# Designs tried in a protein design chat: miniprotein binders against q9bqp7. Part 145

Target 1, 240 residues: q9bqp7
Amino acid sequence: VPQNWFPIFNPERSDKPNASDPSVPLKIPLQRNVIPSVTRVLQQTMTKQQVFLLERWKQRMILELGEDGFKEYTSNVFLQGKRFHEALESILSPQETLKERDENLLKSGYIESVQHILKDVSGVRALESAVQHETLNYIGLLDCVAEYQGKLCVIDWKTSEKPKPFIQSTFDNPLQVVAYMGAMNHDTNYSFQVQCGLIVVAYKDGSPAHPHFMDAELCSQYWTKWLLRLEEYTEKKKNQ
Key: E = the ipSAE of ESMFold2; O = the ipSAE of OpenDDE; V2 = 0.75 times the mean of E and O plus 0.25 times the DockQ between their complexes.

## First folded at step 13 (miniprotein)

Design X8
Fold by ESMFold2-Fast, scan of step 13:
Structure X8 (fold): chain B 240 residues (1-240), chain A 90 residues (1-90)
Amino acid sequence: as target 1 above (240 residues)
Amino acid sequence: GRVEDVEILGNRAFIVLTLPTEELAEKFAEEVRRLLEELGLRVTVMVERETDEDGKTYTKIVVYVIITAPSPEELEEIVKRIEELAREHG
């Protein structure tokens, strides 16, 4: 168990909106500072197995594509992911009118992949919004907070060129979701409570996306693991 | 120790081994590092305790070895020497 345990849920909050809540989804900008981000903490505390598997995958790809080809491949994957997130933000924003340029973002296989999931998403409360855990001292930028099949969730959108690629660990994705959840539940910029998570893996070929729903119990289990990763990061940083 | 997986990819070799105890795994890792340093080659050796999904129960020790050589010709020979070292350490 972590030495400095802290609860993921805030007993002073509910998932019900109140009259003071804005009618548009929140979008608080992320400010750079010395406080570590969720992604930084996870990157700096990868398991030795994860480090080994990632290095092996990189070598396989370099042999297949060449060094220049691998660089182009990774650049394209990053750009496609960015465009996917931009398209989703546009689709889920109730007040935005899409311009001609944005219309092309909606034609990707990834967007086709998530259509079935989007039909079950409503009541969007935050999009591309910064969260900070004031007590545990970490920050993050979450993708979306909305109701999925009637339950308020932190939703994380992922792209994959094939089902469950060998290199992408689903284990760290749940940690990322609960880290955002715990931060939001204790961030004074937000007034509501989130108890569920959703990881949506979209596919380039347009095949149906896989939703991975996380109930409150599962979120609590991953929260304990996130606290251990945060503790490991803090210990390593003190020794540098 | 036991060799679980070996993959040679161009001028690099990737090896996964299991050892019965952390003490034997650390000793094995030091011997591997020494061997590769004497050969003038780059090596990364990582030792990790394998636990169950809840992170509470330790099951075995895993050693990850990554070797980089200027040429691929000697990697098969180096891998065989590492396999021999693993056998010498339980």
Scores: ipSAE 0.710, ipTM 0.916, lowest interface PAE 0.5, mean pLDDT 85

Design X9
Fold by ESMFold2-Fast, scan of step 13:
Structure X9 (fold): chain B 240 residues (1-240), chain A 83 residues (1-83)
Amino acid sequence: as target 1 above (240 residues)
Amino acid sequence: GRVEDVEILGNRAFIVLTLPTEELAEKFAEEVRRLLEELGLRVTVMVERYDGEIVVYVIITAPSPEELEEIVKRIEELAREHG
């Protein structure tokens, strides 16, 4: 998949709000079908180094926790991440009103971790919304599209138990962000242009979250790498 | 070849090596696979090219940790035979 045939940005679109834009954030439901998701493509095309490091980490954890303990640990990590995303959707949605249930969700250390980032987030355009790249034939569910420090971004919320101060520490997360961005910029369900990304890594102990801002140039660089991963996935699928 | 890292974690061994050429790395990988197959053990050998070097990742699973120490030593010897 040649990069110049499938650009990440759509010249037909603007990142500025217009009068026809909905006043409430978009939330398009993800329709499951045979079309691969961004996460599926990335999982099936991990680098050999990533595969090696993941297997080594899993083995260390199994030795520390036991096989049953490791399963419980991974289930808890997944559940905490899900609750964190639900809380953020509630906080960022202008239609939501605080309820007793919502107040409990807002008390987690992860939410405390992102408070300083949330102060710089405004103009929410989409939350937990499906994207599809019709031509490149992949789908995804993005977390959030909003202005961060005045720039419209695809924002991806991540939870971590250890510090991730560098974007390189987040592995495939930049590829996930640009994959959503490219799909959304060419998806007929959306009318706006996004040129920036933001990966926010929140910490369970409430330590300040690390924001990893991706400008248009960096997004274009990661888009090239995403197209290579997508091509690799397509080739593997054809040969299986 | 050079052994960059070795870690034995229970019944699994994780080895990272560098080889001077793709040809030597591929030959080394095939000989490692053959060795482990003859021993009846599960092995994953992955060769990856980076600018300026070729890296080989080896993951071995054995019934017990005791078997891994001898196998790792044999792989280290095999790496020395390949540049």
Scores: ipSAE 0.696, ipTM 0.937, lowest interface PAE 0.6, mean pLDDT 86

## First folded at step 15 (miniprotein)

Design Bg1 (at its last look DockQ between E and O 0.83; V2 from the best seeds 0.00; counts 0 for: SAP 70.31 > 70)
Fold by OpenDDE base, look of step 15:
Structure Bg1 (fold): chain B 240 residues (1-240), chain A 86 residues (1-86)
Amino acid sequence: as target 1 above (240 residues)
Amino acid sequence: SPKEELLKLIEELLESVEWLLKEAEELYKMGDLWYAAWLARMALDFAEDAAKLAELTGNPELIRRAKELIERAKELIEEIERALKK
């Protein structure tokens, strides 16, 4: 049980969008500060087992691809992921920004993969937007806040080259999502609340993307796990 | 020795597989069937790796443990997959 409990949901915020919600998705820039990011917290609090498994995976990949091949692979994966996020931001942005769509960004297997998910996405509230939890003192950059099948979600987009999820991106993804949810729900820059999370794994070959939906109950459970990781991080930093 | 290092690696891998299975079981109990299945499949993959490595050592105990974990992982995957179909 976390020593410093804080709720994931803000009772002062309505689940209903205020009539004053801007029609344009929010894009709050991430400010560089001394506040740790969600990603940093998660990376610094990985278990020995997680670190070992990641290292083992890396070693296996190096054995298969060679060192240079693995570097190239990693670089390509990163680049493809970035392009995919840029393409999604373009797709999910209001039509006025559509005139600048690089058609080349839209011609990817990943974009094809998520088409069936995008059909169920509406009411985009934020894209590539920074969140800060002032009380718990962490920040993050979320990919998307939108309605998925009528439920407002923090959506996190992931890319996978293989039908199997990429190990590096998947271990703490649920924690990342709920961390963003909790931060957003208590960030003064946002007037609304999210109760659900969605992780979408897109595939390079265009195979149908996999949606991992997390309801409010599941999010609450992962929130407890997140709080424990945050406490661990805080303790480690005090001892440094 | 290289052999001792390999044995240590296998032991650490087996411990990590056990951890993954435990996490998968916890997520299963939490109702996150998809993520539980994902972790269980990962556990299976690494258990199979452990078995292959153990075979290289000729250590019957490590081989046995790896095979047991493979079976546990398969059973858990089957259970979760049955739950996902409901």
Scores: ipSAE 0.696, ipTM 0.877, lowest interface PAE 0.7, mean pLDDT 90
Fold by ESMFold2, look of step 15:
Structure Bg1 (fold): chain B 240 residues (1-240), chain A 86 residues (1-86)
Amino acid sequence: as target 1 above (240 residues)
Amino acid sequence: SPKEELLKLIEELLESVEWLLKEAEELYKMGDLWYAAWLARMALDFAEDAAKLAELTGNPELIRRAKELIERAKELIEEIERALKK
């Protein structure tokens, strides 16, 4: 139970689009400051078991691939993830033209993997947009805010090269989504709020992506877990 | 010694797998079936890893604990899969 509870939703805001808002998705620039990011908080508050399992996974991969092979593998995974996010931003932006798109970004298994999901995505309100929680003092960069099957969601896009059982930091993905949601709902740059989340795992081979929808109730339960991680982070920094 | 290091690695791995199974069970109780299944499958993979390492030691208690975690992970996966079909 968090020592200092704060609500994920803002009762002063509607979760419905405002007709007076621009039709171009919001893209609030990320301002670097002393306020911790969501990913920083999560990284700094991993349990010893999470750390151990990640290290064990790393050692197993190094045994399989060699140290140089593992370094190449991780570099490629990072690059593919970055290119996937760039492609999705381009596809979902109404301001993009054919000449402004990198055709190599659009020709990937990951993009094929998410086509089924994209058919159900509409009403894009934000893309690659910074959020800041004014009261709890943390920042983030969310991937997308759009309707999924009629529900306005914070959407997080993830890549997976193989159906391996362990992917780095996947345990905390729901916390990341709700942290962005809570920040957006209390950020003065946004006039609306979002009550649902969606995590989409895309596959390199083009296999249908797996959507994970989180309704408001589930988001609230994950929000409690996020608050505990943020509280732990704050206490750790006070002791430094 | 190298043997003591291996035994300690296996013990930490078994404890971490147990932790991971408890996390999966919590997500299952919260109703997050997809992520519960994801964590349970990770737990199974690491439990099988622990079993392979335990076999190298010939230590019957470590082998038993690893196989118990494998069975526990499989049972949880089956329970989650039944819930997903409904």
Scores: ipSAE 0.795, ipTM 0.935, lowest interface PAE 0.7, mean pLDDT 86
ESMFold2 (binder alone), look of step 15: mean pLDDT 89; pTM 0.880

Design Bg10 (at its last fold request DockQ between E and O 0.82; V2 from the best seeds 0.84)
Fold by OpenDDE base, fold request of step 16:
Structure Bg10 (fold): chain B 240 residues (1-240), chain A 86 residues (1-86)
Amino acid sequence: as target 1 above (240 residues)
Amino acid sequence: SPKEELLKLIEELLQSVEWLLKEAEELYRMGDLWYAAWMARMALDFAEDAARLAEETGNPELIRRAKELIERAKELIEEIERALKK
C-alpha cells in the first residue's frame, strides 16, 4: 500500500464535458523543470527482473542484427514513432487539416494500422500536451485525450515494427497512462476529468492495431502501482 | 568460467520468467486480459530462450525447469485467450 495515497480522480471535477470546452485541442508545452517526468520515474524504478529482461532482449537483438544493426534498429524505431505521433497529431488536430500535410507522413503502415481505431475516436481535447501533478510533483507529456467509443480517454499511441513488441515500453505502459490521467485530473490547466485509458499498438505492416481499453476500475488498480513507483523514486532521490 | 556465467544467466532468466508469469497472472486477476496475454507471451519467449540456453549446457534440471515454464506460459496464454473470446 502506498504511504502517500492520492486519488486518481478529482471529486471536484465533473465527468460531464462542459459545453464550453474549446473546439481546439489543448497543447500545453512541457517545461523542463526539476520535477521528474513520468518516464524518468518509471525508468529509474524498474525492477531487477525488468532490467535483466531488457538487457537479455538487447543482447539477443545484437546477436541477430549486430551492434550497428541494433543501433540502426533502435534509431529507426524512435524515428518511426516520432513520425507516427506527428502524423496522428496532424490527423486529430482540426487546425492542421488546413496546412499542407506532408502526405508522406500519412502514407505509413502505422497509420493504416490505426484507421479502424481512428473511426471510433472523437472529441479530441488535448494533443501532445503537458500535464503536471501539483501535489505528487511529477510531469508528463500525454499523446492524446479524446473520446473512444464515446468514453473520454487518455490515449497513448505505440508503434511496433515486429509482432514481438519492443519490450522497453511494454512493462510500464499502463502505469504511464494512469500517471498522465492522474496528473491531468489534478492539473489546473485542465477543466475536465478523464476516467479511462487507451493504449493503441500500431503495426508497421498495416495490420490492424490492437486497442487496449482500461476502464476506471482498472485505471485505479494501476494507479496504486504507479504511486508505489513514485514513492520508490522519491526514496531513491533522498538517498542520493 | 564461461560455463559458470552461462549457468548464472540461465538461472537469472528462469527467475525472471517466473516473475513475468506471476505478473501476467496478477494482470489476469485484475481483469486486464490484453496486457496479461502480452506479459504471458513475453514469458513464453524468454522461457524458450532459457530452454535453448539450457540445452547448450546439457543440464537436465535447467532444461526441465525451462520446459516447465514454457508449458505454464502456454497454458496461461490459452486461458487468457479463452477469456478474451468470451
Scores: ipSAE 0.851, ipTM 0.953, lowest interface PAE 0.5, mean pLDDT 91
Fold by ESMFold2, fold request of step 16:
Structure Bg10 (fold): chain B 240 residues (1-240), chain A 86 residues (1-86)
Amino acid sequence: as target 1 above (240 residues)
Amino acid sequence: SPKEELLKLIEELLQSVEWLLKEAEELYRMGDLWYAAWMARMALDFAEDAARLAEETGNPELIRRAKELIERAKELIEEIERALKK
């Protein structure tokens, strides 16, 4: 239970959609600050069990692939994830609709995997956009804000290979999303508010992606868990 | 000693699997069935890992604990998967 609870929604901001929809998604530049990022907070507050299990998973992968094989594997996963995010930003950006796209960027199993999700996404309001929670003092870079099946969401795109039982970013995905929601809802660069989150898990083989929708109630429950992680981070920094 | 290190590894692994199962049960109570199932399947994977290591020791208590966690994870996965299909 956090000692200093703070609401995920901004009671001073209208919860009604704006009548006019901008034709170009917001892309607020990320500015490096002394305040921590969401991913930094989550990485620095993993439980001892999370840390142990991640290390055990790494050791099993090294036994299977060798040390050099594991380094190549992790580099390839990182590159595939980066290319996936680049492709999605290109697909969802209206400026890119008038230009020839890099066809190699758009060819992947992950892009095939999300096609059925993308047809339900509309009204893109932000892409690869920075958020800052001035009151709680954290920053982030969200992937996308758009409507999914009529609900305005912060959307996070994730890649997954099978079998892949444990990675740190997948474990904390919902906390990352709600942290971005809270920051956006309290960031003066944004005139609108979101109540829902969506995590899209895409598969390398092109299998249909999983659209993990989080309604306002579920987001509020994860928000409490995020506040605990942020509080823990702050306590650790005071003792350093 | 390799045996002492192995026993310590198994103990930490069993405790971490128990922690994963408790987290999966919490996610289930929250209504996040997909993440609950994902975490329960991760717990099963690590419980099977612990069982393979415990068999090499011949320690009956470690083997029993690992098998109990495997069955607990399987039962939880089945319960969550039924709720997902509803």
Scores: ipSAE 0.838, ipTM 0.949, lowest interface PAE 0.5, mean pLDDT 86
ESMFold2, look of step 15: ipSAE 0.821; ipTM 0.944
ESMFold2 (binder alone), look of step 15: mean pLDDT 88; pTM 0.878
OpenDDE base, look of step 15: ipSAE 0.728; ipTM 0.890
ESMFold2, fold request of step 16: ipSAE 0.828, 0.826; ipTM 0.947, 0.945
ESMFold2 (binder alone), fold request of step 16: mean pLDDT 89, 89, 90; pTM 0.891, 0.889, 0.893
OpenDDE base, fold request of step 16: ipSAE 0.849, 0.848; ipTM 0.953, 0.953
ESMFold2, fold request of step 28: ipSAE 0.831, 0.822, 0.834; ipTM 0.949, 0.947, 0.949
ESMFold2 (binder alone), fold request of step 28: mean pLDDT 89, 89, 89; pTM 0.884, 0.892, 0.893
OpenDDE base, fold request of step 28: ipSAE 0.849, 0.848, 0.849; ipTM 0.953, 0.953, 0.953

Design Bg2 (at its last look DockQ between E and O 0.28; V2 from the best seeds 0.00; counts 0 for: pae E 3.8 > 1.5)
Fold by OpenDDE base, look of step 15:
Structure Bg2 (fold): chain B 240 residues (1-240), chain A 86 residues (1-86)
Amino acid sequence: as target 1 above (240 residues)
Amino acid sequence: SPKEELLKLIEELLESVEWLLKEAEELLKMGDLWYAAWLARMALDFAEDAARLAEETGNPELIRRAKELIERAKELIEEIERAEKK
């Protein structure tokens, strides 16, 4: 049980969008500060087992691809992921920003993969937007806040070259999502609350993307795990 | 020795597989079937890796343990798949 319990949901915020919600998705820039990011917290609090598995995976990949091949692979994965996020931001942005769509960004297997998910996405509230939890002292950059099948979600987009999810990106993804939810729900820059999460794994070959939906109950359970990771991080930093 | 290092690697891998299976079981209890399945499949992949490495050492105990974990991972995957169909 976390020593410093804080709720994921804000009782002072309504789940109903205020009539004054801007029609344009929020894009709050991430400010560089001393506050740790969600990603940093998760990376610094990985278990010995997680670190070992990642290292073992890396070793296997290097054995298969060679060192240079693995570097190239890693660079390509990163680049493809970035392009995919840029394409999604373009797709999910209001039509006025659509005139600048690089058609080349839209011609990817990953974009094809998520088409069936995008059909169920509406009411985009935020894209590539920073969140800060002032009380718990962490920040993050969330990919998307939108309605998925009528439920307002923090959506996190992931890319996978193989039918098997990439270990590095998926292991702590539920924690990342709920961390963003909790921060957003208590960030004064946002007037609304989210109760659900969605992780979408897009595939390079255009195979249908996999949606991992997290309801409020599941999010609450992962929130407890997130709080424990945050406490561990805080303790480690005090001892440094 | 290289052999001792390999044995240690296999042991650490087996421990990590056991941990993954435990996490998958916890997620199954939480009702997160997809993520449970993902972890269980990862556990299977690494258990198979451990089995291959153990065979290279010729250590019958490590081979046995790896094979047992492979079977446990398969059983858990089947359990999760049954839960997904309900």
Scores: ipSAE 0.709, ipTM 0.879, lowest interface PAE 0.7, mean pLDDT 90
Fold by ESMFold2, look of step 15:
Structure Bg2 (fold): chain B 240 residues (1-240), chain A 86 residues (1-86)
Amino acid sequence: as target 1 above (240 residues)
Amino acid sequence: SPKEELLKLIEELLESVEWLLKEAEELLKMGDLWYAAWLARMALDFAEDAARLAEETGNPELIRRAKELIERAKELIEEIERAEKK
């Protein structure tokens, strides 16, 4: 049980978007500051079990590919993820024109993989947008806030190469999503709140992406786990 | 020797798979389907690698254990996916 509990939802904030809100999605810039990011908190609070699994996976990949081959593989995976997020931001932005889009970004297996998901996405409210929880003192950069099948969600996009998953970026996805949600719901840059989450895993070969929907109850359960990780991080830094 | 180190690596992988499957089963009972699925899929990945390495050794007990764990992992993944649909 966390020592410093705080609610994920804000009872003073509407859960329905204002119909007169601007049609351009929010993109709050990430400011330089000393407060920790969600990903930093999660990376610094991995259990010994999580570290062991990651190191075993790394050793296996190095045996298979060699050290230089593994480094190249890792760099390529990160580049593919970056290009995927850039393409999605371009596709979901109402101010983008076909003339200004990089056609190479639009022609990838990952984009093909998410087409079925994108058909169910509407009402985009934020893209690649910073969130800050001033009370709990953490910051993040969320991928997307939009309606999925009529439910307003914080949406996180992930890439995966079949058949071998890329382990180091996916373990704590639910905690990442709820941390962004909690921050957004208490961030004065946003006038509305979100009660649901969605994780979308896209595949390099174009196979249909797998959506993982998180309703309010599930988000609350993961929020408790996030608070424990944040508390652990804070205690470690206090003792440094 | 290199063969002794390979056998030790395979044994450690198999033990890791057994631990991952046990943890995934507990998470499934608790209803934490995301983490249960994640651990079960990682267990399958490790078990398939252990089987490939065990075949290189010719050790029939390691081969049998690895193949048994692959089947357990696949069955658990299917069970978790059925629970997600419920």
Scores: ipSAE 0.249, ipTM 0.640, lowest interface PAE 3.8, mean pLDDT 82
ESMFold2 (binder alone), look of step 15: mean pLDDT 90; pTM 0.891

Design Bg3 (at its last look DockQ between E and O 0.83; V2 from the best seeds 0.00; counts 0 for: SAP 72.113 > 70)
Fold by ESMFold2, look of step 15:
Structure Bg3 (fold): chain B 240 residues (1-240), chain A 86 residues (1-86)
Amino acid sequence: as target 1 above (240 residues)
Amino acid sequence: SPKEELLKLIEELLESVEWLLKEAEELYKMGDLWYAAWLALMALDFAEDAARLAEETGNPELIRRAKELIERAKELIEEIERALKK
């Protein structure tokens, strides 16, 4: 039970953008601060079991690929993820750029995988946009805020080659989404709020992406877990 | 002592798999069936890893514990799959 509970939703905000909202998605710049990021909080509050399993996974990969092979593998995964997010931002942005015409960005199994999801996405309100929780004092960078099947969501895009995902990126992703949601709902740069989350897992081979929808109740349950992680981080920082 | 290091590795791996299965069960109770399934699949993968390592030791207790965790993970996965089809 967190000692410093704070609501995820802001009762003074509408959950529906009005007609005066900008038609171009918000892209609030991320600025370097002493305030911890969502990812920093989550990384610093991993259990000893999460840390051990990550190290065991690394050992197995190094045995299979060699040290140099593992370095190449991780660099390639990171690059593919970056390219995927760049392509999605370009596809979802009304602004025409040279990247929108770049065939390399559009020649991806991950982009093919997500096509059926994109048909259900509309009303894009934010892309690759910074959020700050002004009361709880944490910052983040969310991927997308848009309607999915008529419900306004914080949307997180993920890549996966197989159903055996990397434990850190899989377990903490719902906490990351709700942390961004809570921050956006209490950030003066935003005039609206979001009550739902969506995690979309795209596959390298182009197989249909899996949408994971989180309604307000599920988000509230994950929010409680996020608050515990933030409280744990703060207590550890107090002792250092 | 390489055998003592292997035994320590297996014990920590088994404890971590137990932790991961408990996390999956909590997500199942929360109703997040999809994320519960992902954690259960990871737990199965690491439990099978532990079983392979335990066989190298010949230690019957470690082998038994690893096999129990494999079965627990499989049962949880099957229960989650049934819940997803409803």
Scores: ipSAE 0.780, ipTM 0.935, lowest interface PAE 0.7, mean pLDDT 85
Fold by OpenDDE base, look of step 15:
Structure Bg3 (fold): chain B 240 residues (1-240), chain A 86 residues (1-86)
Amino acid sequence: as target 1 above (240 residues)
Amino acid sequence: SPKEELLKLIEELLESVEWLLKEAEELYKMGDLWYAAWLALMALDFAEDAARLAEETGNPELIRRAKELIERAKELIEEIERALKK
C-alpha cells in the first residue's frame, strides 16, 4: 500500500465536458523543469527482473543483427514511431490543420493498422499535450485524449514491427497511461477528467491494431502500482 | 569461467520467467486479460530461451526447470485465452 495515497480521479471535476470546452484539442508544451517525467520515474524504478529481461533481449538482438545492425534497427524503430505519432496527430487534428498533411506520412502500414480503431475515436480533447501532477510532483507528455467507443480515454499509441510487441514498451505501459490520467485529472490546465485508458499497438504490416482498453476499475488498480513506483523513485532520489 | 557465467545467466533467466508468470497471474486475477496474456507470452519466449541455453550446458536440473516453466507458461496462456473467448 502506498504511504502517500492520492486519488487518480478528481472529485471536483465533472466527467461531463463543460459547454465551454474548446473545440480545438489542447496542446500544452512540455516545460523542462526539475520535476521528473513519468518515463524517468518508470525507467529508474524498473525491477531487477525487468532490467535483466531487457538486457537479455538486447543481447539476443545483437547476436542476430550485429551491433551495427541493432543500432540501425533501434534507430529505425524510433523514427517509424515518431512518424507514426506525427501522422496520427495530423489525422486527429481539426480539419483546418489538415491542409498541411504530408500525404507520405499517411501511407504507412501503421496507419492502415489503426484505421479500425480510428473509426471508434471521436471528441479529441488533447494531442501531444503536457500534463503535470502538482501534488505528486511528476510530469508527462500524453499522446491523445479522446473518446473511444463513447468513453473518454487517455490513448497511448505504440508501434510494433512484429506481431509480438517490442519488449521495451510492454512492461510499464499501463502505468504510464494511468500516470498521465492522474496528472491530467489534477492539472489545472485541464477542465475535464478521464476515467479510462487505451493502449493501441499498431503493426508495420498493416494488420489490425490491438486495442488494450482499461476501465476505471483497472486504471485504479494500476494507479496503486504507479504510486508505489513514484514513492520508490522519490526515496531513491532522497538517498542520492 | 564461461560455463559458470552461462549457468548464472540461465538461473537469472529462470527467476525472471518465474517473476513474469507471477505478474501475469496477478494481472489475470485483476481482470487485465490482455496484459496478462502478453506477459505470459513473454515468459514463454524467455523460458524457451532458458531451455536452449540449459541444453548447451548439459545440466539436467536447469533443463528440467526450464521445461517446467515452459509448460506453466503454456497452461497460463491457454487459461487466459479461454477467458478472453468468454
Scores: ipSAE 0.549, ipTM 0.816, lowest interface PAE 1.0, mean pLDDT 89
ESMFold2 (binder alone), look of step 15: mean pLDDT 90; pTM 0.892

